# Ledger of designs, part 12: VHH binders against Protein HEAT-INDUCED TAS1 TARGET 1 (HTT1)

Target 1, 277 residues: Protein HEAT-INDUCED TAS1 TARGET 1 (HTT1), of Arabidopsis thaliana (Mouse-ear cress) (q8lfw5)
Amino acid sequence: MESLLECFAITDGKCHPDCLKANNEQEDYDACQSAALVAVSLISSARVIFKIDSKYTEYSPQYLVDNVGKEEVEGEMDQPSCQYTVGNLLSYLVENVWTKKEVRQREMDQQRREFTVKDCFEFAFKKGLPRNGHWAHVGCIFPVPPFACQIPRVPMKGEVIEAANVSEALKLGMQQPAAARLHLFSPEFDLVGEGIYDGPSGNETRYVGLRDVLMVEAEKIKGETVFTVQICYKKKTSFVKVSTRSMILPLNGDDESQVTEPACLLVDFCIPRFSIN

## First folded at step 4 (VHH)

Design fx22 (framework vhh_7sr4_2)
Fold by ESMFold2-Fast, scan of step 4:
Structure fx22 (fold): chain B 277 residues (1-277), chain A 120 residues (1-120)
Amino acid sequence: as target 1 above (277 residues)
Amino acid sequence: EVKLVESGGGLVQPGGSLRLSCAASGFTFSSYAMGWYRQTPGKQRDLVADITSGGYTKYGDSVKGRFTISRDNTKNTVYLQMNSLKPEDTAVYYCAAGYFSWRPSEYDYWGQGTQVTVSS
């Protein structure tokens, strides 16, 4: 086992050059990468807060990108079905080279799958997660190695708890950071600075879409509940105070009267609740 | 392995300035909040300043307006510019790294500390 893990370490941290270049050229993470990154952050945070891990442990977001939403046939990852030969392992190491066409096809295949932070939590509780160093880095695409079934996964025991509204979300956030999605409007979000992000102001506003965030703090400001969220937007991580006031949000440009409903800027609240003992 | 290496401490006259640096390695620096804490003999460790991965800063009340925290993600380094130093600023200064700054007491990694002495 140790020799197998050492062999994996030789390829660990390596990524097809075209994948690294494409990842570096991206202005922002895609929805699946963002969901996986938020999920891993919250899992790592919960595990250290509740003393399940003795220190902050980084788990693999790329493992979630590669595996969430895929069908797993019973027994598919069993040891007898997932054996390697020296020849198969050497072939993997030698042929960890993709054409640009193959890299693009794998990127397209990943983009076809849609999943949320909640899906990531459910996957982690069902399948466990490897540590960050035991799987490809975010944005890297390579063949599934012959020893993939033997990559150590940390078992996760728990369940996903959702909140339907701000009041329930406050209760979730009391003991650990929570996941949410934020409705982003430009340029208002870019101009918030140290203030409170309160959505569209009507100054040539464009709806950017939903972004996954970590809710890290809640406070009352002049009687209003305000959440502080950590967000990665255009690959820049920041903390933003967000209003929880219900408002009419213009989510589409074609017919705002039909697609605009009273809503909160923050939606889809959930946490990974780990079983203790 | 994770390492935080502080530098720039030393002896300085009251009213003087020092710049502390903390070189980080072994983790994705840009994703971590970084902080500076100090401890004087017989007192608890106090927050001096912290900076989020996005660049938002927080300062201890005793240092506001005198100290400035900054980070350089290309160099994996966090800095503390200390101006108008007072004898009360004498302490061991510790660099800390944590995934979120809302719980400074739960920072994941700590440096060995660097001594700052403000005296004539």
Scores: ipSAE 0.000, ipTM 0.132, lowest interface PAE 14.8, mean pLDDT 73

Design fx24 (framework vhh_7sr4_2)
Fold by ESMFold2-Fast, scan of step 4:
Structure fx24 (fold): chain B 277 residues (1-277), chain A 120 residues (1-120)
Amino acid sequence: as target 1 above (277 residues)
Amino acid sequence: EVKLVESGGGLVQPGGSLRLSCAASGFTFSSYAMGWYRQTPGKQRDLVADITSGGSTKYGDSVKGRFTISRDNTKNTVYLQMNSLKPEDTAVYYCAAPSSGYFSWRYDYWGQGTQVTVSS
């Protein structure tokens, strides 16, 4: 069984050779792909924990990448197309894939929207999700699958629950694994090993950015709440213990904040809470 | 590869005690929750106890006050100390760990089980 968080891009050139959605850049991190992978992992986990699925079921993160964030454009770009039938698939391929490959790729890149794990959960509860096998390859081959309306989706009923602070996040984590984002600082994160990641510690510290994580455990160490998170960083999946102490974080390039206020290394806690039967 | 090896089961008289051990390998043991489940013929597996990576514990209602779960991260071992054993505690006891290694709430890897029999 492969970890979905080991790879940040399910379209990073490992798809069909003619994949229009393949990421040709040598970037180690894509925020949308990261959010989609974390969201699918937590949805699959919650569905097994609450016995909605009888076994761990892989849902399509590519479906989220392809569809989340398009609802704000008057509803038209979010809806699956049934314009082409099985009988006219060749016409679709000639018109939209084979003769317009470069133009379609540019159009897809221009329509790319930033979204979060929370956005993914909300989308899944509104639209459902296909199983991974029903969308992974089609999404790579076509800019919009010609039979998108015919691809089976599993309906999902529930709501997103957020936590405003560490105490509330702990309560969410007691029910199921939770999503969060982690502020990464180098070299401190690379040097944490089996210890507790406590953020920036010196003058040579560089802010790497936020990374989506799964919060999988909590414990008290010397009276302090510590969360264990699963993270994919530099294409390696690892488990890291993270301090929940409030601290001033030196975020490079912060043009909006003239005053720094204490913040937690972990932010944006949420879970997909499913309706049970 | 995840491997769980249970030991310590056996025959004991009512009121007696047993300590079960589960030696784990193939994953970073200290980062994961571990659990003990039991199964009686004709019934599904029921939670006996679980322990988080940080040492927080939960117990099934029928064993509270009698059983204690603990872990030793240096030995990659989880333990179940069973005191004041009753005939109704007779079952096959299973050690469990998360299959993916990142679902503390989901236990998919199971040991072979160890038989505990409480009878005179």
Scores: ipSAE 0.016, ipTM 0.251, lowest interface PAE 6.1, mean pLDDT 72

Design fx3 (from p10r with Q1E M11V R39Q T50S Y57S S59Y A75S K87R W114S G115S Q119L; framework vhh_brivekimig_d4)
Fold by ESMFold2-Fast, scan of step 4:
Structure fx3 (fold): chain B 277 residues (1-277), chain A 124 residues (1-124)
Amino acid sequence: as target 1 above (277 residues)
Amino acid sequence: EVQLVESGGGVVQPGGSLRLSCAASGFTFSDYAMSWVRQAPGKGPEWVSSISGSGGSTYYADSVKGRFTISRDNSKNTLYLQMNSLRPEDTALYYCAKRTGYFSWRPSSAFDYSSQGTLVTVSS
């Protein structure tokens, strides 16, 4: 049985190396993989918290990576693709393994449209999710498993609930762990340690981008609301305290010519709210 | 004034069982998540288990999972820890703790806890 800490661990290295993408020399970041990992962690957590699953159940993040944002030739997908059956495995191997079709397909998949944690939740509620053991490494190596139509999906019933601000995000967090995205600045984020991440300090600050996080804790420190998030950054999973104070964020890198309205370091709060019978 | 008073500790043989209790006062008990934290001689505090305000969600450290059960009785403002299959490594002072802040879904040391504690000794 998995502990709560294990349930929120965003781990790397579960897929073939080619499924991961480095955005810079010190980070193997893939936005789709990140969103999918956060989404399945929150779905698994919500399902055990609300007693839909009797114990923590691992669902497939690779299924989301392989299928979110893709449409069937006949419109909405009713079931996983089933181009090959067990009876024609040899045909699958010839077409996808021995002809190097897998290599060409993976090159095309590298141009896949980006998707968010919200997109993952909506997809899961529409199509269901297989358990991780059924759609893990094969989906990573091959764009679609040869017997995808025979892999069972667990139906998911619910809706995505979003919060537009910190006050509403607190209400979501009281019910279950929530998703958010964090504006990440270097070197401030690298140096935060056990302190509170307070965004850009202005001294040689570089905007890294948005990163998907799990909002797992909230407290009041010196009169201000502070969220603790779990994040996977530079192949390390950690818990970081984040200020919710409104501030000017230089999202254009070093360009100080633009003054924007104060913004929160954390944005795009949402939860998967399951329907309970 | 928040007060937490632990009881139920004692000396027990390996494989034995003990049930700890924590009587809470000075706050609305059902509004707060509660935790058990232990401190072995010469070591820092270690989080053991947590339970939500309603009792609907429970969480355990890997070292005690399957052996310990946390529960609460909101009508009596009392927190419990049922400890089974005790091991020498479970020897520690056990503290109950009130969570600080708004919510927590992870193991955390950021909470109010009793200075008293209750001693659990598992003989070799």
Scores: ipSAE 0.387, ipTM 0.691, lowest interface PAE 1.0, mean pLDDT 75

Design fx4 (framework vhh_brivekimig_d4)
Fold by ESMFold2-Fast, scan of step 4:
Structure fx4 (fold): chain B 277 residues (1-277), chain A 122 residues (1-122)
Amino acid sequence: as target 1 above (277 residues)
Amino acid sequence: EVQLVESGGGVVQPGGSLRLSCAASGFTFSDYAMSWVRQAPGKGPEWVSSISGSGGYTLYADSVKGRFTISRDNSKNTLYLQMNSLRPEDTALYYCAKGYFSWRPSSAFDYSSQGTLVTVSS
């Protein structure tokens, strides 16, 4: 049960419980939630692989959603959640959960800045991360925990390592599972099944956008390197084989007056590399 | 159906050497990268080394670099791992794998094998 592969918390092609919660509680795609979920999965995996954690430990993706891209001031005095104790918990719930949940959600959405998996890794190495049980899950943007300022964070020491091309990405994947982003085209991605996703194929192709993925496997098929990625798309988690062949990507439709250089379907390769004392 | 059969393991003293072999069948061997993966007692699988289909490119885990050499003979459909300067921490069951790396659950692997046991006593 505690084998390295089993510790990734992948069951029957389904993602981590927190990813499923986000997909079940939120109907629409959220890039920040996606990035946070991929980041904590890779952090947890790396920490087990390098024997920093004795077992697969779940860290809070919600902490990343709530805090990445926000400025912090030392000795902040006006954090409402820091003013409450166990004796005042009911007052906190009335004031910040039951009566203010909709207003608070709108305020948080207005202040939220977009961020990437790389931003999540850099934030974790700078600030640490609380364990998942100590901070709300991705599906629970509020209420903010009443003891937020007192929640323990696990220190994270390391750096983000990026790869600029497929050959460098292959080397990253040999050390630990890696993060990447995938260019999705419809209907080609919906039709790939257990085949190899090879990008856009025709005039009815629509660019869906970039999606954060976990790069978990690599093999050579018919002379070409193929990466297998784990992806959460349309509330479904799956493993998809992706071609690394360079191709012209029609990101802005069929405007042939605009030419682009050949590109890979997978971009933005990176890993969290932990320092060991 | 992909079949991989490992051999060459045994008991050695620290500083000793062993050469592992993997006989492959069920696919065009020269078209695929091959890897060695090990599993220490009570631990999960750890990637050790990979070699390209042509044999022109090799990759090693930092823990074995300079001590282990991966090679292949495409005419015999056989993969090799030459292990020198063996250490107690190299004690593991060694598996041959198709492809460069895999972190997927074991049930998703395209191969199955018994592995070959390497024990380095100190």
Scores: ipSAE 0.214, ipTM 0.543, lowest interface PAE 2.6, mean pLDDT 74

Design fx5 (framework vhh_h_nbbcii10_fgla)
Fold by ESMFold2-Fast, scan of step 4:
Structure fx5 (fold): chain B 277 residues (1-277), chain A 127 residues (1-127)
Amino acid sequence: as target 1 above (277 residues)
Amino acid sequence: QVQLVESGGGLVQPGGSLRLSCAASGFTFSSYSTYALGWFRQAPGQGLEAVAAISGSGGYTYYADSVKGRFTISRDNSKNTLYLQMNSLRAEDTAVYYCAKRTGYFSWRPSSAFDYWGQGTLVTVSS
């Protein structure tokens, strides 16, 4: 398997222009990369928690970045890569990297779609996921890397379970960490430290956006439900306590009418629920 | 400040049973947590050995091959307490038993270093 990984590495190291642009404009934040990383963390955690995997197994977030959001055409994924072998890498480079680079780039830019953690879970349950070591060196490159059809994928059997509110989310998270998205406001989030993040507080508050989080703990503090979330923000992974109180969220911008009712700082709760046996 | 306090150790005859308890303070047990809790032991003149561990969610447990089928790890979130039920005790189980906690994102590895430790409780199995 080392020779196959070396073939992927030859085409690695070229970042899609959207990824570079997003990182520059959003302080190293890319929504698709974030969703994929959270999804594989939760899949790996669930699989070892419920003894589906005998040990903690790292699955490939890059496989999700490369494959989620494509049109579902039967046999489209993996089929083209089966045309190539280790012995004909030059043919792959000519046809897909050098000769058609500009055409493929325009096609990729037009077809790229944002995806969520839920989309990643659904994709994993339909198609399986390779282990990180088998797809770690495939960058933001389209078309599909050579020999992709030869990389083993671990079958995933299960379904995505969603929660519409905090009470349902508590039930989801009883035996495994759950996914959610968190409304970030600056400077309040940057100043929370060891306290409880309770959202916007002033006129200088700026809405940063939604960020994918792992909900790892729930507790009651003075009668109120508080979730502890793991978040990667500004290149730092941290644990933050988040209030579940309903509040009116000023999402900033000229279309503030889109959120007029009290809402929770945490939204879009879901888990990967694996079938056992 | 995280603090772990073990209790329940003592002298027991071979084939007997003991239950060790670890009272935790400075953090709250939750069925939703990714933190890991475990029991380690050190016999005189030997290195530290992982005995049993339980994930923060409670869904995953680890046991050393020497104790599988004899020891059971459990936790009670309402009492903020970790337990080790030890059955069919053998002379080789004689050791100081330590309660420990691992903090951080869930990447369960039984051999991973734990970052908070109790003071230990002595278990002596003697005929």
Scores: ipSAE 0.000, ipTM 0.185, lowest interface PAE 12.4, mean pLDDT 71

Design fx6 (framework vhh_h_nbbcii10_fgla)
Fold by ESMFold2-Fast, scan of step 4:
Structure fx6 (fold): chain B 277 residues (1-277), chain A 127 residues (1-127)
Amino acid sequence: as target 1 above (277 residues)
Amino acid sequence: QVQLVESGGGLVQPGGSLRLSCAASGFTFSSYSTYALGWFRQAPGQGLEAVAAISGSGGYTYYADSVKGRFTISRDNSKNTLYLQMNSLRAEDTAVYYCAARTGYFSWRPSSAYDYWGQGTLVTVSS
């Protein structure tokens, strides 16, 4: 069974093509996949830092994408799959293969259903997570993974700790990398290079939106706290230094909008705090 | 005591391939590792450039845009060795290549802030 699930695990874009694109984003951005990937990275890091896992263990971001926000559907996905054995798997696959219409419907449902890294942490602590090899992108092709009820989940005990400001975020980041969301402005973000991203600076500035990031380092530059974040943007992973000073952010181009409240480029700081034992 | 020793450098023709190895001692590439590993290079008269990085688990990798699709970073836990497979080599790839390792924050960041560095191995791409 496990060998069969591994053969069906698709981790590198070998799913149905329409399932792999954010059809409403010019940059192929998918907020749910972004949040799930950040959450899994931080869970894996925390579990090995606190010696809960004996080795760095990859957990399934696809399980989060497929299941977060559907906690009220009790047992329906697991129980139907349990009635299928290896001997009748072909019948199950024939009955449950996605049509083009169903693929589109799934993409539309995912666009309407949004969740955050915090939601992913809360889900993991409540339900556990399978290892990546046991649940990888199968949901892109099939409505329910074969033998879903037999897929082992690693139980997780802990809580989400949030930081309201930079000083609190620094304390979180001393023990483990932390999650945050970053306000992106174009072209400033594309032009940062090795410099410090400090937000909008010109008349041609356009707000791109929030992106999930991993805060991996902090340092002081000229007396200012600067976080180094890992970000995946336009399908490229990079490390960017981000200013933590408060500033007025033009989040829309509406001349009627007078956003005068100072804000930080980084918001929504949190970590998965695991219970030791 | 962490030590990193690079090997596999040399002269290669444009369009050729070369594999660099980095033998690690002072820590082990078991299934569990808190070390992030990377390859950096420095061309004559230029600054240090990050080329590729791999997490301690091997689950996360980074590549510089200049080498993406041509270079592959990998690790062999049984041999305690990091590799860089370099394909479709160009004159601009001529540099001293350094192996580096870091501990602390779980980060595959391609940064000069790495804790441990090898002595480097020269790669020359020339006809």
Scores: ipSAE 0.000, ipTM 0.152, lowest interface PAE 12.3, mean pLDDT 71

Design fx7 (framework vhh_h_nbbcii10_fgla)
Fold by ESMFold2-Fast, scan of step 4:
Structure fx7 (fold): chain B 277 residues (1-277), chain A 126 residues (1-126)
Amino acid sequence: as target 1 above (277 residues)
Amino acid sequence: QVQLVESGGGLVQPGGSLRLSCAASGFTFSSYSTYALGWFRQAPGQGLEAVAAISGSGGYTYYADSVKGRFTISRDNSKNTLYLQMNSLRAEDTAVYYCAATGYFSWRLPSEYDYWGQGTLVTVSS
């Protein structure tokens, strides 16, 4: 299988040093970066599958990380950054007093926002997306760069389509990869290998949390629907077969936090459905 | 004409380091339609293996499991050059290394790459 997803890592040192993350940090997980990466992977895939883009085109997940959650503000032209040019950058720095410590603090504040793959799709359809080459390093220096409004965006025309259950998700995934979120339990997920991930198996099970995944295939195994998903986990991208069997999930490790009705390991199914004229 | 030219290969001792370079001509790394760039290798008696790839913007990198943590791929768009920094080299890293360019998302399949360099030999021995 072709990989549509990769773990987000800045490894070339071209970004401001204070914005770089340790790529060897196994426990380092950023839900917003994960959602943005899945969203742009699926947008790029859909656009080439439906012949909107002539070749696979990389769009900027950093643009989503920097801007999702601010969709109520109309026009990037109204942002302070849009009033500045290269010639007046000094005025911008004086007015905003951007120090290394403040850049880190603003990056941390942005990462505290919670948003989903669905939010990313909705934002992209409303605002468009810049190509990765036009935004990849801008957010690393300034969370909202002085020239943000001048960076070209590709218009995205379409809507988000959601599925409430496995049967509906199968229909979504017939023509394009779909997004979902996966309930991870350790050590079961780490030990799946070439088998089928079937969730928690015992008292030594720890709930890791939800992870964004791409659903790339579906098949029937002994009468059960099984999805193959691509996931970034512990800085590694892999393909895993996931059971769709309903079960009671011990979420957050507390008896009182358990789901009282059977639930699926995969939830929050959606796709970006592009308008084609 | 689009061309990719590798350099920087040679003899290195186990545990040593090498940096490979790939100079591109006939297209630019910072153009509107930038290519994703990758490194492949072919060891003696073995098939062509994907080593690492970097997206068109440089924002995303891919690595084969055998090189993760040891190799770093990067690009310098101002110099139109792709790099592969190879650290903690092992005898099993001995191979001809090729750089390649693709406009497609499949970084692992040689058949999906549009342009290829001539290759540079890396030998890890004492």
Scores: ipSAE 0.000, ipTM 0.111, lowest interface PAE 19.1, mean pLDDT 72

Design fx8 (framework vhh_h_nbbcii10_fgla)
Fold by ESMFold2-Fast, scan of step 4:
Structure fx8 (fold): chain B 277 residues (1-277), chain A 125 residues (1-125)
Amino acid sequence: as target 1 above (277 residues)
Amino acid sequence: QVQLVESGGGLVQPGGSLRLSCAASGFTFSSGSYYALGWFRQAPGQGLEAVAAISGSGGYTYYADSVKGRFTISRDNSKNTLYLQMNSLRAEDTAVYYCAAGYFSWRTPSEYDYWGQGTLVTVSS
């Protein structure tokens, strides 16, 4: 009658239930899950770089997926010393376990909810994060179970720093990996291999969308700035070199009436900057 | 206890070949928590230089310009071992070669938490 699930290791992005349940290429992508996984990787990286954690520590991306963007009321998960009774837990289970349609509706509503890596960082700095093993799907059913407030969270103190352009992003990435989003075009991205991803070629090019990435290195190749990014795409984690050349991005294909200004393939640069006492 | 152990170094003639191996214990290469597994080298009187790296997924490789086309990095997850195949060796390749596991930059030594003891490669006639 009573169950508490633990989350799997998330180091390569293959642990989240929604990712594991995907039926095809398009269904493999969930924007909120992607943002949460990138955010947790960057938080863990920053915390070990700045010696806040003595070792690389895995925090819960499921906690971010379950909680970012939701309205918070005084006295909810902010009470780590709260108590619950077996009767309260059983009442919760009876009310929620047999409502399969509501669980499905919650999952659909969660997929429609939009939040970014920046939103995840801001949430973590405000609320802290539990370690990966301490939060496992308990928040996927609404209302939140009464024991959720007792799940330990690691407090985090810091701020989100953004960059508006490539030059500012280079400065952010000098001390720690940074977050960005990448404009993906097919088949060009699928064919890049060990080369430099240079965006759309125009020949039967399809815009796939934005994908969250970790910027791990920058270098200059033949006079052009190139970022190396870690990306999870089609359930494969890889490192790809990305051109920062300004170009016209055909986000609406052949619609010549809507000409976009030259833009970078990488946008939305930010880092979690931790306060050091 | 995490340990990286290099082997395969030695004395070779210019134009020769060597294969370096790095055996990992206390952790596995299948973990996605590492950004790169790689090789660094240090020539006498010089600083550490990044030579080659391979991503945690194994799908992406990096090479220094000085070794590109001559060296090949590879991994065998079943043996938990990293390799560096060194072909067309030159006197300038003489150095102590270190295996390392890193979380961040493929080229920045300070971002690597685990290092081997090093293996000497000497290229001379």
Scores: ipSAE 0.000, ipTM 0.188, lowest interface PAE 13.2, mean pLDDT 71

Design fx9 (framework vhh_h_nbbcii10_fgla)
Fold by ESMFold2-Fast, scan of step 4:
Structure fx9 (fold): chain B 277 residues (1-277), chain A 125 residues (1-125)
Amino acid sequence: as target 1 above (277 residues)
Amino acid sequence: QVQLVESGGGLVQPGGSLRLSCAASGFTFSSGSYYALGWFRQAPGQGLEAVAAISGSGGYTYYADSVKGRFTISRDNSKNTLYLQMNSLRAEDTAVYYCAARYFSWRSLSEYDYWGQGTLVTVSS
């Protein structure tokens, strides 16, 4: 099953500076692109595992980056390309699209949407998803091209299933890889190597943030549940074993998390569950 | 500095074939660049009509009903050139043909429309 997973890569920094949400300067990290890449990997894996696709099919993470979190506006001004047949689109380009650059410029100037892997799954189930070749990777948010609504999307039928804790997450992972987010602490994460990442260890620990991961395996080590996750960190894809032990996390700027009950390093567990009619 | 230069126009008999070329400079047809390319025409005494278009990143092609089955739009990324293969030409295909590009610039986060100067196609005996 794990052999069906593909590694993912973060943008190579070619994205325009104003498009890139700098969360960590050294990491070259984009949260939305990361979420979209993880979502597509899990969708592709689930579709092969459950024999919906006859072979591993690459779907477009760029489509998710460009479209997740956009509101569908009912009324007078819908996306121009989505209102017309193919014949009418060419006429519309002459009459309208080429004269309405300001509409697309306003779209580019909008504040960046924040979305999660769960949001990506929900969007894919609502709208479908084009194959990678039909909506190519660009590395930052791009306005919808004039012909976007004529680009074929593969229908996706299903729902998102979430797990609130490790026990529920184990059930999700029995038949397919699952998504989660991982709390990264430096230098502990950088130093984990082939060991088990067990979170913050001292006063010199810095919280890096949350990172989207693929949960690919679970095992018991010395009586404790350990998840193996696939992560892209500092442009390198790796597999890391993560402790599921509850602990107080020194999350910078979140005093409640540090004062209340212990939390897990892995949070926000979910899977795409495809309908088989 | 983006420019589109058309070539290949001329006189052709009804039922004949002609291939138009549009050489682009100042931007590339490489994968990962968002743009749309198309052919438009203006017949004498008539308005501008869209003929065919191709998406930059998705490889989709679109045709006006008047040319479907007769014209084929294509591109060569290595030559940075757009083509329009015109078969079974009719007198009503007589027009000045323009290539056009809508290009997204990562530097300015803006869209730009570029038009060629046009090339005349005359379908006549």
Scores: ipSAE 0.007, ipTM 0.224, lowest interface PAE 9.8, mean pLDDT 73

